# Miniprotein binders against q5jf28: the designs that were tried, part 5

Target 1, 318 residues: q5jf28
Amino acid sequence: MERERLIKTVEAILRGAGYRVARLDLKGSCFDLVASRLFLLLFIKATVNIDTITEEQAEDLKRLAKFFKASPLIVGLRSKSGELEEGVVYERFGIYALRPETLYDALLNNELPAVFAERGGLYVRINGELLRELREKHGYSVNELAQLLGVSRKSLLNYERGEQAVSLDVAIQLEEIFDEALAEPIDILRAKVEADLNVKPETPLEREVFERLKKLGLGLVKVKKAPFNAISTEDDIRLLTGIDERKTRSTIKRAEMVAEVGRIVNSGGVFILEKTKAEVVSEVPLIPKESLEEVKDADELIELIDKLKKEIKEKLFS
Key: E = the ipSAE of ESMFold2; O = the ipSAE of OpenDDE; V2 = 0.75 times the mean of E and O plus 0.25 times the DockQ between their complexes.

## First folded at step 3 (miniprotein)

Design b23b
Fold by ESMFold2-Fast, scan of step 3:
Structure b23b (fold): chain B 318 residues (1-318), chain A 107 residues (1-107)
Amino acid sequence: as target 1 above (318 residues)
Amino acid sequence: DPELREARDLLSQAITLMHEAVRLLQEGRPEEAADLMLEALYIVLRAIELAQSTGSDDRAIQLLWEAILLMFQAIDLAENGDVDTALELLQRAYDLIQEALEILSKS
């Protein structure tokens, strides 16, 4: 119930800010929402307690964000340390985590957060160059300002170089002394992440399908915690690729999710099955793996996918 | 505009559901009230999507988002037994939706 309310709140905030949104209902997925507006793309994991996200989910979330040049985000309410604070950015496995109110302020009030939590307290990155200018303008030496703030000379020099964040208390003190906004906002909507895109297939069927797709000239990015198994890519071609042994209710549900996600990330979808008759679910073709041997390259695969979509459309209207 | 007309109709539906939720809360039926509040909230979300697609007044959209946040808070409070505070927030949400509906009606 609490989780459902959180996801609906986040979806509401995104849609109200003008984002197109696709929601996933998939247990264990690395993201629950994907949202796009203009040139911004967000992959969001919504979880009541941010400590429940696994390292595997976090790595997949970062892989998706890196591949699509998107920002990953965790939205939650608490951690094992208690309730998350509004306006504070937390970190989980290298991913920003924050309250829905913080996301609301960023998207609807154009107010990015500036405070981040780290082991031992709350911190703020400040404009070090502006700090030095204000210090000099007000006639403080490095030692004098350091003494006034209760910090070391080394720390103050690191603040001015932009090499060290200040404690929240020091940030407040600095703004009181200089009567100027020194805090640098944290751009949670354009986070840069690092991830290893070279993950090996896990099942015999996945290995076989990956090998066949690679022979067609497609690059592959494997994911584990998503409604698809891989992203197949070649030049401007992107396919959210599902792999299953047979058509199940789960396959249909995931194909529907792939269709919705694909619309947000401007990617096609396809499911490769061990044994099936060719068909289409929500504009996502389900094809037998043997069909991959009937095409010569990536372009012919796309042509096959397009033909299947058109044939199904014609049957519905004839 | 058909989309603005639909948005106004949806907001009227949400107002009706919220009024019924208030009655249920006052009668000591918070679980049923929470269900209606959640339904009203989803309808307001749909109205926001339609209103935004037509370039509607930003003030009306802001009021509707504030109402949604108050409604989510009211649902949590009602389920945790703080009915008086939930009623207070729900009344504020109701007033915001009414104000937004007035603005959209003038467009």
Scores: ipSAE 0.000, ipTM 0.266, lowest interface PAE 12.1, mean pLDDT 85

Design b23c
Fold by ESMFold2-Fast, scan of step 3:
Structure b23c (fold): chain B 318 residues (1-318), chain A 107 residues (1-107)
Amino acid sequence: as target 1 above (318 residues)
Amino acid sequence: DPELREARDLLSQAITLMHEAVRLLQEGRPEEAADLMREALKIVLRAIRLAQSTGSDDRAIQLLFEAIKLMLQAIRLARNGDVDTALELLQRAYDLIQEALEILSKS
């Protein structure tokens, strides 16, 4: 499958660059890979055609990135306009989108991209102060250089002031004229993203569980397109929180994914079910919602989670 | 594809201007030749944008960008009196544009 090859390629690039990586096998998820190295954290959506990402997936990806202070990225091969170009950064719903080769260059060759696609054109931000210095050293007047580039005097002055990006053709011409790197890199690994973290629960069970967790002092960030339904947080406590009516094969698979993601983002996991007997899947407890009434605050909930994890592990050795 | 056809037409126009620029260089009129070379270069850049919008072959686009670099160097050399080297670079730019046209026509 082309998508499977893409995901494996991205995972290989990340691991080759020294990142710890968790991969998700979840249809419709807003991300397929989460990766961490030193102080960098990346949430990556891999899709062959970047136009197939939905607005809902993009919104959830941005919420996760904002909450964890991570960079969201889309890695793909094409759009409705054709193959994505290496070294070019595209945009979907406010998220950078790029080829796996571009990610490889950024992580393994320390070559950040500088070209971005916007409104059907390709553009580059340049070092305007350096441009002015080079123009003066080579003896070009503002009018002479503007004429050579085929731009207005006003545009050239805006370029030198850093107030306007240049077209790719102008960027190429400038670097050829001066034989200097003028392009400013796009820091795809530290993208700032805006997202609304105050999204309300949608189902009756979610509303009930959210209310109970809030009474324990936990703040909640709702997500829909992930292996968990919310991030529960209070001070240094972070829990990737799943919510289901009953234990299913999907619940078990998602609990396993929550365990893997949690290791990368340094967060615990818990699944809260309408009706179940307490158990643990890959160090993620599955507890009935009534258990939330047995604890008085977030600290006691963490104690319950830790107790369940310990009791089940000890039983396996006894 | 109408945009791809327009891109090819623009490249043909650029080639015509390059032939005229070569004639002017050979007649000892490098400033007029430089003006035509800049006009040709702008047309090639327009053709690149149109070709990119249709999802055209990346190799054709890379060839056209290389042609632009050679044309820009040729303009500089012609203005500095190195007409022979400028003509050599324009020939190479022309060859690259022709190769790009062949790729775009097979699309």
Scores: ipSAE 0.000, ipTM 0.147, lowest interface PAE 13.4, mean pLDDT 86

Design b23d
Fold by ESMFold2-Fast, scan of step 3:
Structure b23d (fold): chain B 318 residues (1-318), chain A 107 residues (1-107)
Amino acid sequence: as target 1 above (318 residues)
Amino acid sequence: DPELREARDLLSQAITLMHEAVRLLQEGRPEEAAKLMYEALHIVWRAIELARSTGSDDRAIRLLLEAIYLMLQAIDLARNGDVDTALELLQRAYDLIQEALEILSKS
């Protein structure tokens, strides 16, 4: 399958570049890979056609990225308009989208892309201060250089101030005229995104669980398209929180995914179920909703989670 | 070219680790084999970095990328107990690495 090959290629690129990687196999998820290296954290959606990503997936991806201070990224091969070009950064709902070859060049060749696609063509941001210095050194007035490039005086001044990107054709002309690298790279690995972290729960069970967790003093960030329903926070403690009515194969699979993701993002995991026996799946405790009623505050909940995890270790070594 | 010589040495190291991983798989030790396969995969990536920095034949780079993909598939299969398919994919990865080595040696 084309999708499987794409995901494996992206995973190989990340691992080859020294990233720790966790992969998700979850239909409809806002991300397929999460990767960390040193201070960098990436949430990646891999999709053959970038137009298939929904606004809801994009919003959740941006929420996760904002919360974890990570960069969201889409890696794909084509759009409705055709094949994506190597070295070009595209955008989908405010998230950078690019080919796996572009990611390879960024991570393994230290070659960040500089060209981005926008309605009406390909564009480049340039070093405006350097442009002004080069223009003055070569004896061009603002009007003279603007005429040579076929742009307005106002546009050239905006280029020099760093307020406007140039077309790819103008960027090429500038580098030919001055014989200097003027293009500013696009830091696809440190993208900053805007997202609303105050999203309301959607189901009756989620509302009940959220209300209880809030009463315990936990902050909550709701997500819809992930193996967990929320991120629960207290000071420096973070929990990837799943909510289900009962234990199913899906619950177990999602708990395993939460364990893998949690390892990469340095967060614990917990699943809160309407009715279940307390147990642990891949270091992720599954606890009945009624257990939340028996703890007094967030500290006691964390103690319960730690106790359940410790009991498993003691049983293995007793 | 010292970078190409280093790339070739790295690929030879990866092949050695792959041979050891195959032995471990045949001995019924898939988790240990997976660790060695993962290590070999990282070495192949280092070889790709060096080869690409010298402007080497793009065909050799594409072969090594395909080998990495097959090795990742083999790791997943070995961990899931599908040893026969994992061995088949590792043989294919090995063949691709050997072909890439031949191309790089003619540079």
Scores: ipSAE 0.000, ipTM 0.180, lowest interface PAE 17.8, mean pLDDT 85

Design b23e
Fold by ESMFold2-Fast, scan of step 3:
Structure b23e (fold): chain B 318 residues (1-318), chain A 107 residues (1-107)
Amino acid sequence: as target 1 above (318 residues)
Amino acid sequence: DPELREARDLLSQAITLMHEAVRLLQEGRPEEAADLMFEALWIVMRAIELAQSTGSDDRAIQLLYEAIMLMWQAIDLARNGDVDTALELLQRAYDLIQEALEILSKS
């Protein structure tokens, strides 16, 4: 209900701003939307209450963002403390969290937020060099300006050095005194995150498939909270890789989601199953793990994927 | 296509609500207008989902998303007392929805 409206609103904002968007309908996923425009790529988790995001979801989201050189983002409406404020950036496990209105302003009004919430307060990062210049231009000593703001001399010096964010109240006072923009915007669309890309497979089948793919020369990035189990990569090859024991309704839906995500991130998809006959779902091949023994390297795997897609198309229209 | 007919019916309903919202804005009742605009916006979102499920023209879908963005901005402006700008944005949203309806009628 409320979550559905939120996701549709975020999708509308992205598409209205010229982004190509793929939406996922997968419970527990670390992202609900992936969006691309020019060189920008966003992985977005939409949740009504930002506190419901788990650490596992956050780590996978950061892992995907790091691998694809994308920005992770959480869009929500409230926290346990109440409604999120427009124009304020919150944080959950190192990921920016904000309201849809804040995203709208960033994408359609070119107005990045500058206020961030931390430890129960609201803060702003100031252009410290500009602050010092304006202070000197207007004839204020460090002590005089500190008294006007109600802060210590040490705090003001830290502000001018860029070593300390100011409270929102101080930021407002500074802009009133100098009649100049001092706030540094938060670039929510180009956020950098750190994540460990060397995560081990968890199931016996995953371990076997990972070993076979590595023998083909593919590097692997494991994820848990996504419609695929890993990203398989070598040079320009990128495959969103699903792993299941058998074809189920879930496998089919996840293959459809992989196809949609792959279009946005310029990656192919493949599902490797313990037991199945080779087939294609929404341009994503489902192949038995034994097929990996029939190919010598990553290039031959891509050739197999392309061959299967062509054979199904020919049968459909014959 | 029954789902496509339902999507078009929903868009027509949204247009009706937008007309009433315009009237309320012109009468100096922006809070009531904002309520109706929000209702219309939600209905357009529902229409988009139905149209997408039928594989409808991507151009029509893009026009409807643009209309939603204009409606969202108009709601914010109406609540902040900028009635004239809100009316301009609602007119643009209406034009986009009408263009989308024309495309969906030919699919």
Scores: ipSAE 0.000, ipTM 0.277, lowest interface PAE 14.4, mean pLDDT 86

Design b34a
Fold by ESMFold2-Fast, scan of step 3:
Structure b34a (fold): chain B 318 residues (1-318), chain A 107 residues (1-107)
Amino acid sequence: as target 1 above (318 residues)
Amino acid sequence: DPELREARDLLSQAITLMHEAVRLLQEGRPEEAADLMTEALHIVQRAIELAQSTGSDDRAIQLLQLAIELMHFAIDLARNGDVDTALELLQYAYLLIQEALEILSKS
């Protein structure tokens, strides 16, 4: 119930800020919301306790973000250490984690956070060059300012060089002394992440399908914690690709999710099944793996997918 | 514009009721809090109607509609004894209403 409210709150914040949003209801998924506005694309994992996110979920979230040139975000309420603080950015497996109020301020008030949590403390990155200029302008020596702030000479020099973040207490003292904004905002909406896009398929069917798609000339990025098994690419075309042994309720639900996500990330969808009658669910074709042997290259596969979408649309709406 | 002024007055009234509801929730009186939240919700709905009739900023109206959804959820939570989450959702609704009020005040 708490999780449901968190997700609805985040969705409301995004929609209120003008984002288009798709929500997933998939247990264990690496993301719960995907949102786009203009050139910004966000993959968001919403979890009450940010410590519950697994390394596998985090890796897949980073893979999706890297592939789609998007920013990954975790939105949560607490950690092992207690409630998350408003205006504070936390980190989990290299992904920014923050409260809904912090996201609200960033999106609706145009106020990016500047405070981050690390090793149980709160810190702020500051403009070190500006700090040095203000120190000199006000006539403080390095030792004098260090004593006033309660820090070592070495720490103050590292602050001025931009090599060390200051504690929140020091950041507050600096603002009081100089009456100037020294804090550097954290651009949570344009986070850059790195991830290995070369992940091996896991099941025998997945290995067989991946091998066939690669022979057809498609690039492939494997994901585990999403409503699809891979992202298939050819030129500018992207397909969110699901793989299942047979059509089940889960397959249908995942195909519906793939359709919604695809609209936000400007990608098509397809499900490849061990054996099935060709059909379409929410504009996502479900095709038997044998059909991959009937096409010679990626272009013919994309033509087959487009043909199936048109034929079934015509049958339903003619 | 008298209708826009009425909308702003209504939003100020809703904010006052929400503050009182927060106090009641903190005092362990969630049913009374839910009653006040329900009154505040109806007042916000009326403010939306007035703002729409004056051709006000769509962004302000969207913020108020989001506040309504969060308030519905907060009322249910308060009645079910989930006070902490009701308080959190009221905080978000309050922020949305305040921002909408500020937008409408500049119009």
Scores: ipSAE 0.005, ipTM 0.267, lowest interface PAE 10.2, mean pLDDT 86

Design b34b (at its last look DockQ between E and O 0.02; V2 from the best seeds 0.00; counts 0 for: pae O 10.1 > 1.5, placed apart)
Fold by OpenDDE base, look of step 4:
Structure b34b (fold): chain B 318 residues (1-318), chain A 107 residues (1-107)
Amino acid sequence: as target 1 above (318 residues)
Amino acid sequence: DPELREARDLLSQAITLMHEAVRLLQEGRPEEAADLMTEALHIVQRAIELAQSTGSDDRAIQLLQYAIMLMHLAIDLARNGDVDTALELLQWAYDLIQLALEILSKS
């Protein structure tokens, strides 16, 4: 399957599951899809080979996920070691990676995967307390059950404590012995990730804009691998901020993408340029950096953005 | 505590039902959504009873009680065809249940 077909497949799965979806056509972006359904927000990187994601992309993907209280996902077909298996969760840089089929089952069949891949093996987390209860109910000692499974006494005790994942083979044996599901599902749709939000601006213009917006009461976090350059840190002001030296074809395309993403994540968009006339692209204002000197605070900036949107809408319908 | 675990499991089930209820709301099936929300509400009520019996954190119980109130409102709104407001209240109820579940998981 080619990347384009993969993205279309993932988009179709998300839409079929009732998600609102925005698709990005941005090379090198940390995500290709953003999808929202209710309380579930997903940032998805679609890549045929999951080992092609860079650490920088993964870190930005986790930053976005953490900031928006979303789950990051990698959807792919293969790794360096081979094809990804269906129903198996992989991990890259602390982000779950899975096949489209596994995502389908999770979203449309309400079947969360329980199997994960680690160090070339397949493992499951087991409900350790249920394992203990079943062991005791069936009259097995820790030693007897451990011997039956071919594991150490220590390993079985670690399973019962939930401190150690069980090999898939041992998990299957346990479920066969007790005729009960023991595998804990992996909630790929509510993945909690840690991310560093203290990312500094990279360019002189970004530094100037960040300093100016900070003086207006608007904190920003730098994002490197997105159609925007920064996100606002204020809970009340959700603003996807682009920063460019001048208006280019890339600026326009990124503004269009910011508008689409913004609709999914309930966020405004603005592009701040070193040199531009005030204009709006797909309901995203492009403003000169000097406009930041005309406002007193972040609220006045939002008012300015809204005014610009309105004025252009009026011009389009006049 | 087995009762505290059961309470957590119940809350997890309620969350699952709430997700389904919202799917139904988005699909334009508000009556079916209201039925699932009603089931979820009863599950949350039972979780409160269990949490109270274990002497669990009062803050978690208060969050769940507020979630129930929001769920009641969401059910009524859904049946009245105000899907957008029902969705908003369900979100808040969900957030409260999650927060309560996190508290009950640390105790």
Scores: ipSAE 0.005, ipTM 0.234, lowest interface PAE 10.1, mean pLDDT 89
Fold by ESMFold2, look of step 4:
Structure b34b (fold): chain B 318 residues (1-318), chain A 107 residues (1-107)
Amino acid sequence: as target 1 above (318 residues)
Amino acid sequence: DPELREARDLLSQAITLMHEAVRLLQEGRPEEAADLMTEALHIVQRAIELAQSTGSDDRAIQLLQYAIMLMHLAIDLARNGDVDTALELLQWAYDLIQLALEILSKS
């Protein structure tokens, strides 16, 4: 299975479920797809072997997800340990990882997974309060049920308190004994992640541009593994911000990707170049860094961006 | 063993239909291709049931289940006019079914 086929499969799943999707063609990016549907937003890294994801990619994926209030996902087919199982949620760097079929079932069949992998095997979190109620209703002491399941008394108490997941085998036994659904689904569509949003500039040009943007009142969330270098923010303003020395083929491709991502995450885009004439590529302005000295705050920067986009629009439709 | 032989025969039949569906997609006949893909999909589903009843190799069954997902996607894509993507997913499903058949045949 090639990575290109996997990405196309994931895109087809998302579009089939009614998501608007942007697909990236950028080596080393922290995500390959971003997708939205009403209030749901997903950033997805697709990779055949989920263990090839680097910590740097994972941290950026979490930064984007945290900033945009999105769920990050890794979609893959295997790990270093072997093939991934359908319906099982894995975890890498605090990000859920799963097979395309598991995503398909969640989005197209409304069937969230409940089984997750940890060292030692497969596990399920269960409704501990319901477990306690069922145990008492059926007349079992904690010790009696623990013996029946082949687990310790301490483990059973932890299950009932919601402090410990059960093995898949124990979960099956419990559902057979009580004839009740006890498994709690894993909400892969609304995953909660933590990330450090304070990352230093990577180059002298980036540092210079960040300082100028900060003087305009913009906050910055730096990312390393995306078609843009940062998200520039102030109040309601959000700009996917790219930085390059000059306009190259790579610059144009990244601007095109920024435009597509921006449509999905409802954010503007801009590229700040060391040397260029002001222009617009795919609705994304490319401006020289000196333009940042010609505006005095974030509002004036937005006005400059809007004016450039208006001028290009007038030329195209005149 | 008779049920496993029937499962392999069904998979061979599905492969034939899928090859024809690929040809129809390449000829710009997506509605006819979708009809053949639907028939092949049902045949693969029956083959999985038979293979599972014999305690067959989990890897082969996993490949077939993935292929079914790809076929569902390809059918929808073909009917919605995205013939190029439908062809790519159908070709992948075809490859997976062939691999599963090899595993079940021990050849």
Scores: ipSAE 0.432, ipTM 0.810, lowest interface PAE 2.9, mean pLDDT 90
Fold by ESMFold2-Fast, scan of step 3:
Structure b34b (fold): chain B 318 residues (1-318), chain A 107 residues (1-107)
Amino acid sequence: as target 1 above (318 residues)
Amino acid sequence: DPELREARDLLSQAITLMHEAVRLLQEGRPEEAADLMTEALHIVQRAIELAQSTGSDDRAIQLLQYAIMLMHLAIDLARNGDVDTALELLQWAYDLIQLALEILSKS
């Protein structure tokens, strides 16, 4: 109940801010929403309690974000420590986690958060150079300002060097003393993450299909917690690639999701099945793995996909 | 505390207006519902100011701030013709305000 409401809230925030959005209804997926606007691309996992996100989901989310040069975000309401606070950025497996109100402020009020949670405390990164300038302009020595803030001289020097974040209480005191904005915003919309893109396929069918696609010259990025099994790439070609033993209702549903996600990330889609008759679901072809032997390279695979989409549409309108 | 009593009275008024807004949305009258939601939103915002001035329960204030955001979204959705989503978010805002009122009544 709360999860459904949360996802709809996040979608409404994104659409209200002018983003194109695709939503997934896929249990266990590493993301629930993907959204684009101008040069920004966001992969979002929505969960009531941010601690329920698994390391495996987080790794796949980071892989997708890294590959598409997108920002991954977790939007949630609680952790085991209690309710998340508006305006505070949390972290889960290297991914920013925040309340829907924080996302709302960032997207609709152009107000990025500056406070982050770490080891049970709240902290702010400040402009250390500006802090030093203001301290000197107002005639404070390092020791004088440190005493006024209730911090060590070593800490104050670290703040000025940009080597240490200040506590929220110190950030508030600095604003009161200098009447200037010192806080550095956290750019949650342009977060960059690191991830290993060289994950190997796990099932016999996946290994077989990966080998056939590599033979065509395609590079592959494996994911587990998404409506597709891999991203297949060669030059300008990008395909969200599903792999399944046979066509099921789940296959059809995932193909529909792949079509929606593909529109947002500007990628095509294809499902490779052990055995099936060639068909198209929401412009995503479902083809038997044997069809990969009919083509010699990635360009011919795209030609096959385009041909199938044309043939199926012609039959529907005849 | 006079401020806290006034905050509770305002929240009760907002709940009544939001209940009427839900009814109007269900009857296919989204513009009238949006007008009532806007009125309720301003009342909740005033209640937050009063509750903050008294040092009231942080949880109650947090619930009301979340409700304010949901109400903003519901107003925009209703006006743009997405009545179903507006109803869901407005019902959630209603539930949050009701819970905040209960907390403030027993603080």
Scores: ipSAE 0.695, ipTM 0.884, lowest interface PAE 1.2, mean pLDDT 89
ESMFold2 (binder alone), look of step 4: mean pLDDT 87; pTM 0.866

Design b34c
Fold by ESMFold2-Fast, scan of step 3:
Order: sequence, then structure tokens, then C-alpha cells
Structure b34c (fold): chain B 318 residues (1-318), chain A 107 residues (1-107)
Amino acid sequence: as target 1 above (318 residues)
Amino acid sequence: DPELREARDLLSQAITLMHEAVRLLQEGRPEEAADLMTEALHIVQRAIELAQSTGSDDRAIQLLQLAIRLMHYAIKLARNGDVDTALRLLQLAYRLIQFALEILSKS
């Protein structure tokens, strides 16, 4: 109930702000919503308690964000330490986490947060170059200002380099000393993340399918916690690729999800199965792995996919 | 405590005015935004006086004092046409007031 309310609230905020949104109903997925507007693309994990996110989910979320040049975001209500505070940015495995009210303010009021939580404290990022200029203008040496603030020389130098945030108390002291504002907002909508895109397949079927796709010239990005098993790519070609032993209700639901996600991230979809007759679910073809032997390269695979979609449409309406 | 309740109500009013000031800044109406920020600033100053009279948490008072300094600079910058910096300062002031309000609501 709480989780469903949270997801609906986040979806409403995104749509109200003019985003196109696809929602997933997939247990254990690394994201629940994907949203795009203009040049922004967001992969969002919505969870009541942000501590329930696993490291594996976080790594997959960062991998998707890196590949699609998108921002990952966690929206939640609490952690083991209690309720999340509105206007405060938290972190889980290197991913920003915040309340739906904070997202609302960012998207509908153009109010980015400036305070973040770290190791039980509240911190603010400051304009380090401006801090250095003000220190020099007022005649303070590094040691003198560090002593006045009650911080180490190393910390002050890190503040000036923009490499370390200040505690809220230090921010107050700096404002008092210089009579100038130094705080910087946190751009939660354009977060850059790093992830290893070279993850190996884990099942025998995945290994076999990956080798066949590689022979076609496709690069592969493996994911575990999504409605697809890999992203297959070559030049302009992008395919959200599912891999299953056989067609099940789960396969059909995931193909439907792949169609919705693909619409938002501008990518095609395909499911490769050990045992199947060729068919299409929500514009996503399901093909036997042997079909990969019938094509010479990635371009011919796309032609096969397009041909299959056209033939099945013609059969249904003839 | 009636004085503490009044301080909390004033801070809620200031937050509402600050939201409207942000909207005006985004719409290219910085003079009107500065006027609302000035009104919010006076309200926060009154809230500080009431909170201090009740022996409230020094942390909350320090946060509010930092917020009024940031608002003061935001007003100057908005009137000088530096809208981006004014928005950053106003956003931080807003968060500081919300945090102070949370502290005061627990006592």
C-alpha cells in the first residue's frame, strides 16, 4: 500500500512536470520508472525504505544510467535512521536518494536541494574558488582561517578546491566571517555515474546467446535486475534483449515492459528463446536462438525483426 | 508555548512567500520577487525574536540567522539581475528554515 502510493506519487510528479513515463511492475528490478523530457532521462527506483536496495540493484541501475547517458535516482520515505527529511539529499551505493516532496520542488518549482546527509551529519557544498578569493581578500592565511573555523588545514584546502563539503556549522561560520553566500545547489537531475559495462553472462543459455550476438558484430551490456538480460548495440542499433529457455507468462510480461521502456529510451526490443515459434508480443519479437544463424550481421538481424513484425501484423488483419 | 507556536506559524508563512518569490524569479520578475523576499525576511526575523524569548534550541536560531543572511544577499542579487545566484541562495535559505522549523516542532 505504502509502496504503491509512493510509485503513483512519483509518476504523477513526473507527468505533471511534462515527462514521458514508463512504469514497471517487476519485483526485484533495479528501477520502477523511466522518464524522459527534452534532453533529460531518469531511471528511478522507488522504495519506501532506501536501505532495502541491494548492491546488485544499484550496480545495474548505474550501468543503465551510464549506457543511456541518464541520471539514476532513488525516491523513498525512510532509512534505518528514520524518516528522510524534505530538501535533504541522501546516498545509497553512490546514487542520490530523496523524498518525493524534494523531487516535486526540483521539477515543478525549479528548487534544487543544497543540503545532503552523510555519516549522520548535514553538509553543504560551497563555491571553493569564491571561498579562496574571499579568504585572500580579507587577508587570512590558510592556517588562520582553518583555526578560526576549527578545521584542519587539509580540510580548508579541500573546501577551496571544491573537493570536500562543509558541515552546516562551518557554513554558518563562513557566512559570518565573510558576509557572503557560498552555497551551491545539488543537480539531482543530471547526476553522472560510473559503472563497469563489461559484465559476463552467468547462465549457459546466456553465454551461448551472447557468443552468437557477438559473432554478428553486436556489443553487449549485461544486466540482471531488469525486464531484459542485455542491451545489444552496434552503431545506431540498440536492442533491449531478453533471453529465456521458453515462453512463459513472465516472458510475456517482460516483453510488454521492454516495449514500454524502449519507447522512452528510443530502443528496440527482442527476446531470444531456446524453444519457441516466432511471434510478436507488444511489438517485441520472440525468436528461437537458431534464427541468429540465419543472419550475417547486426543489420540483417534488424531486418529479420522488422520483417517478422510486419508479417504477423498482416496475418492478424488479413 | 504560545510564543513558540506563533514562531512556527510565522516560519510557515515565510516558506509560502519564498515559494512565490522563486516563481517570480523564474518568470523574469526579480523586483516583485525581491519584494516578497523582503517580506519573508521580516517574518523570519520576528520568528527568531519569539523563538529566542522561549529559550529555544540555539541550533535552530543559528540556522534561521544564516537563512536571513542568505535571503538578504538573494534580494541584492535579484535586484542586480543575478537571478541564478539569487535562486541558489533562496533555495538554501528555504532548506535551513524547514530544518529549523522541524527542530522547533519537536520542542
Scores: ipSAE 0.000, ipTM 0.176, lowest interface PAE 16.1, mean pLDDT 84

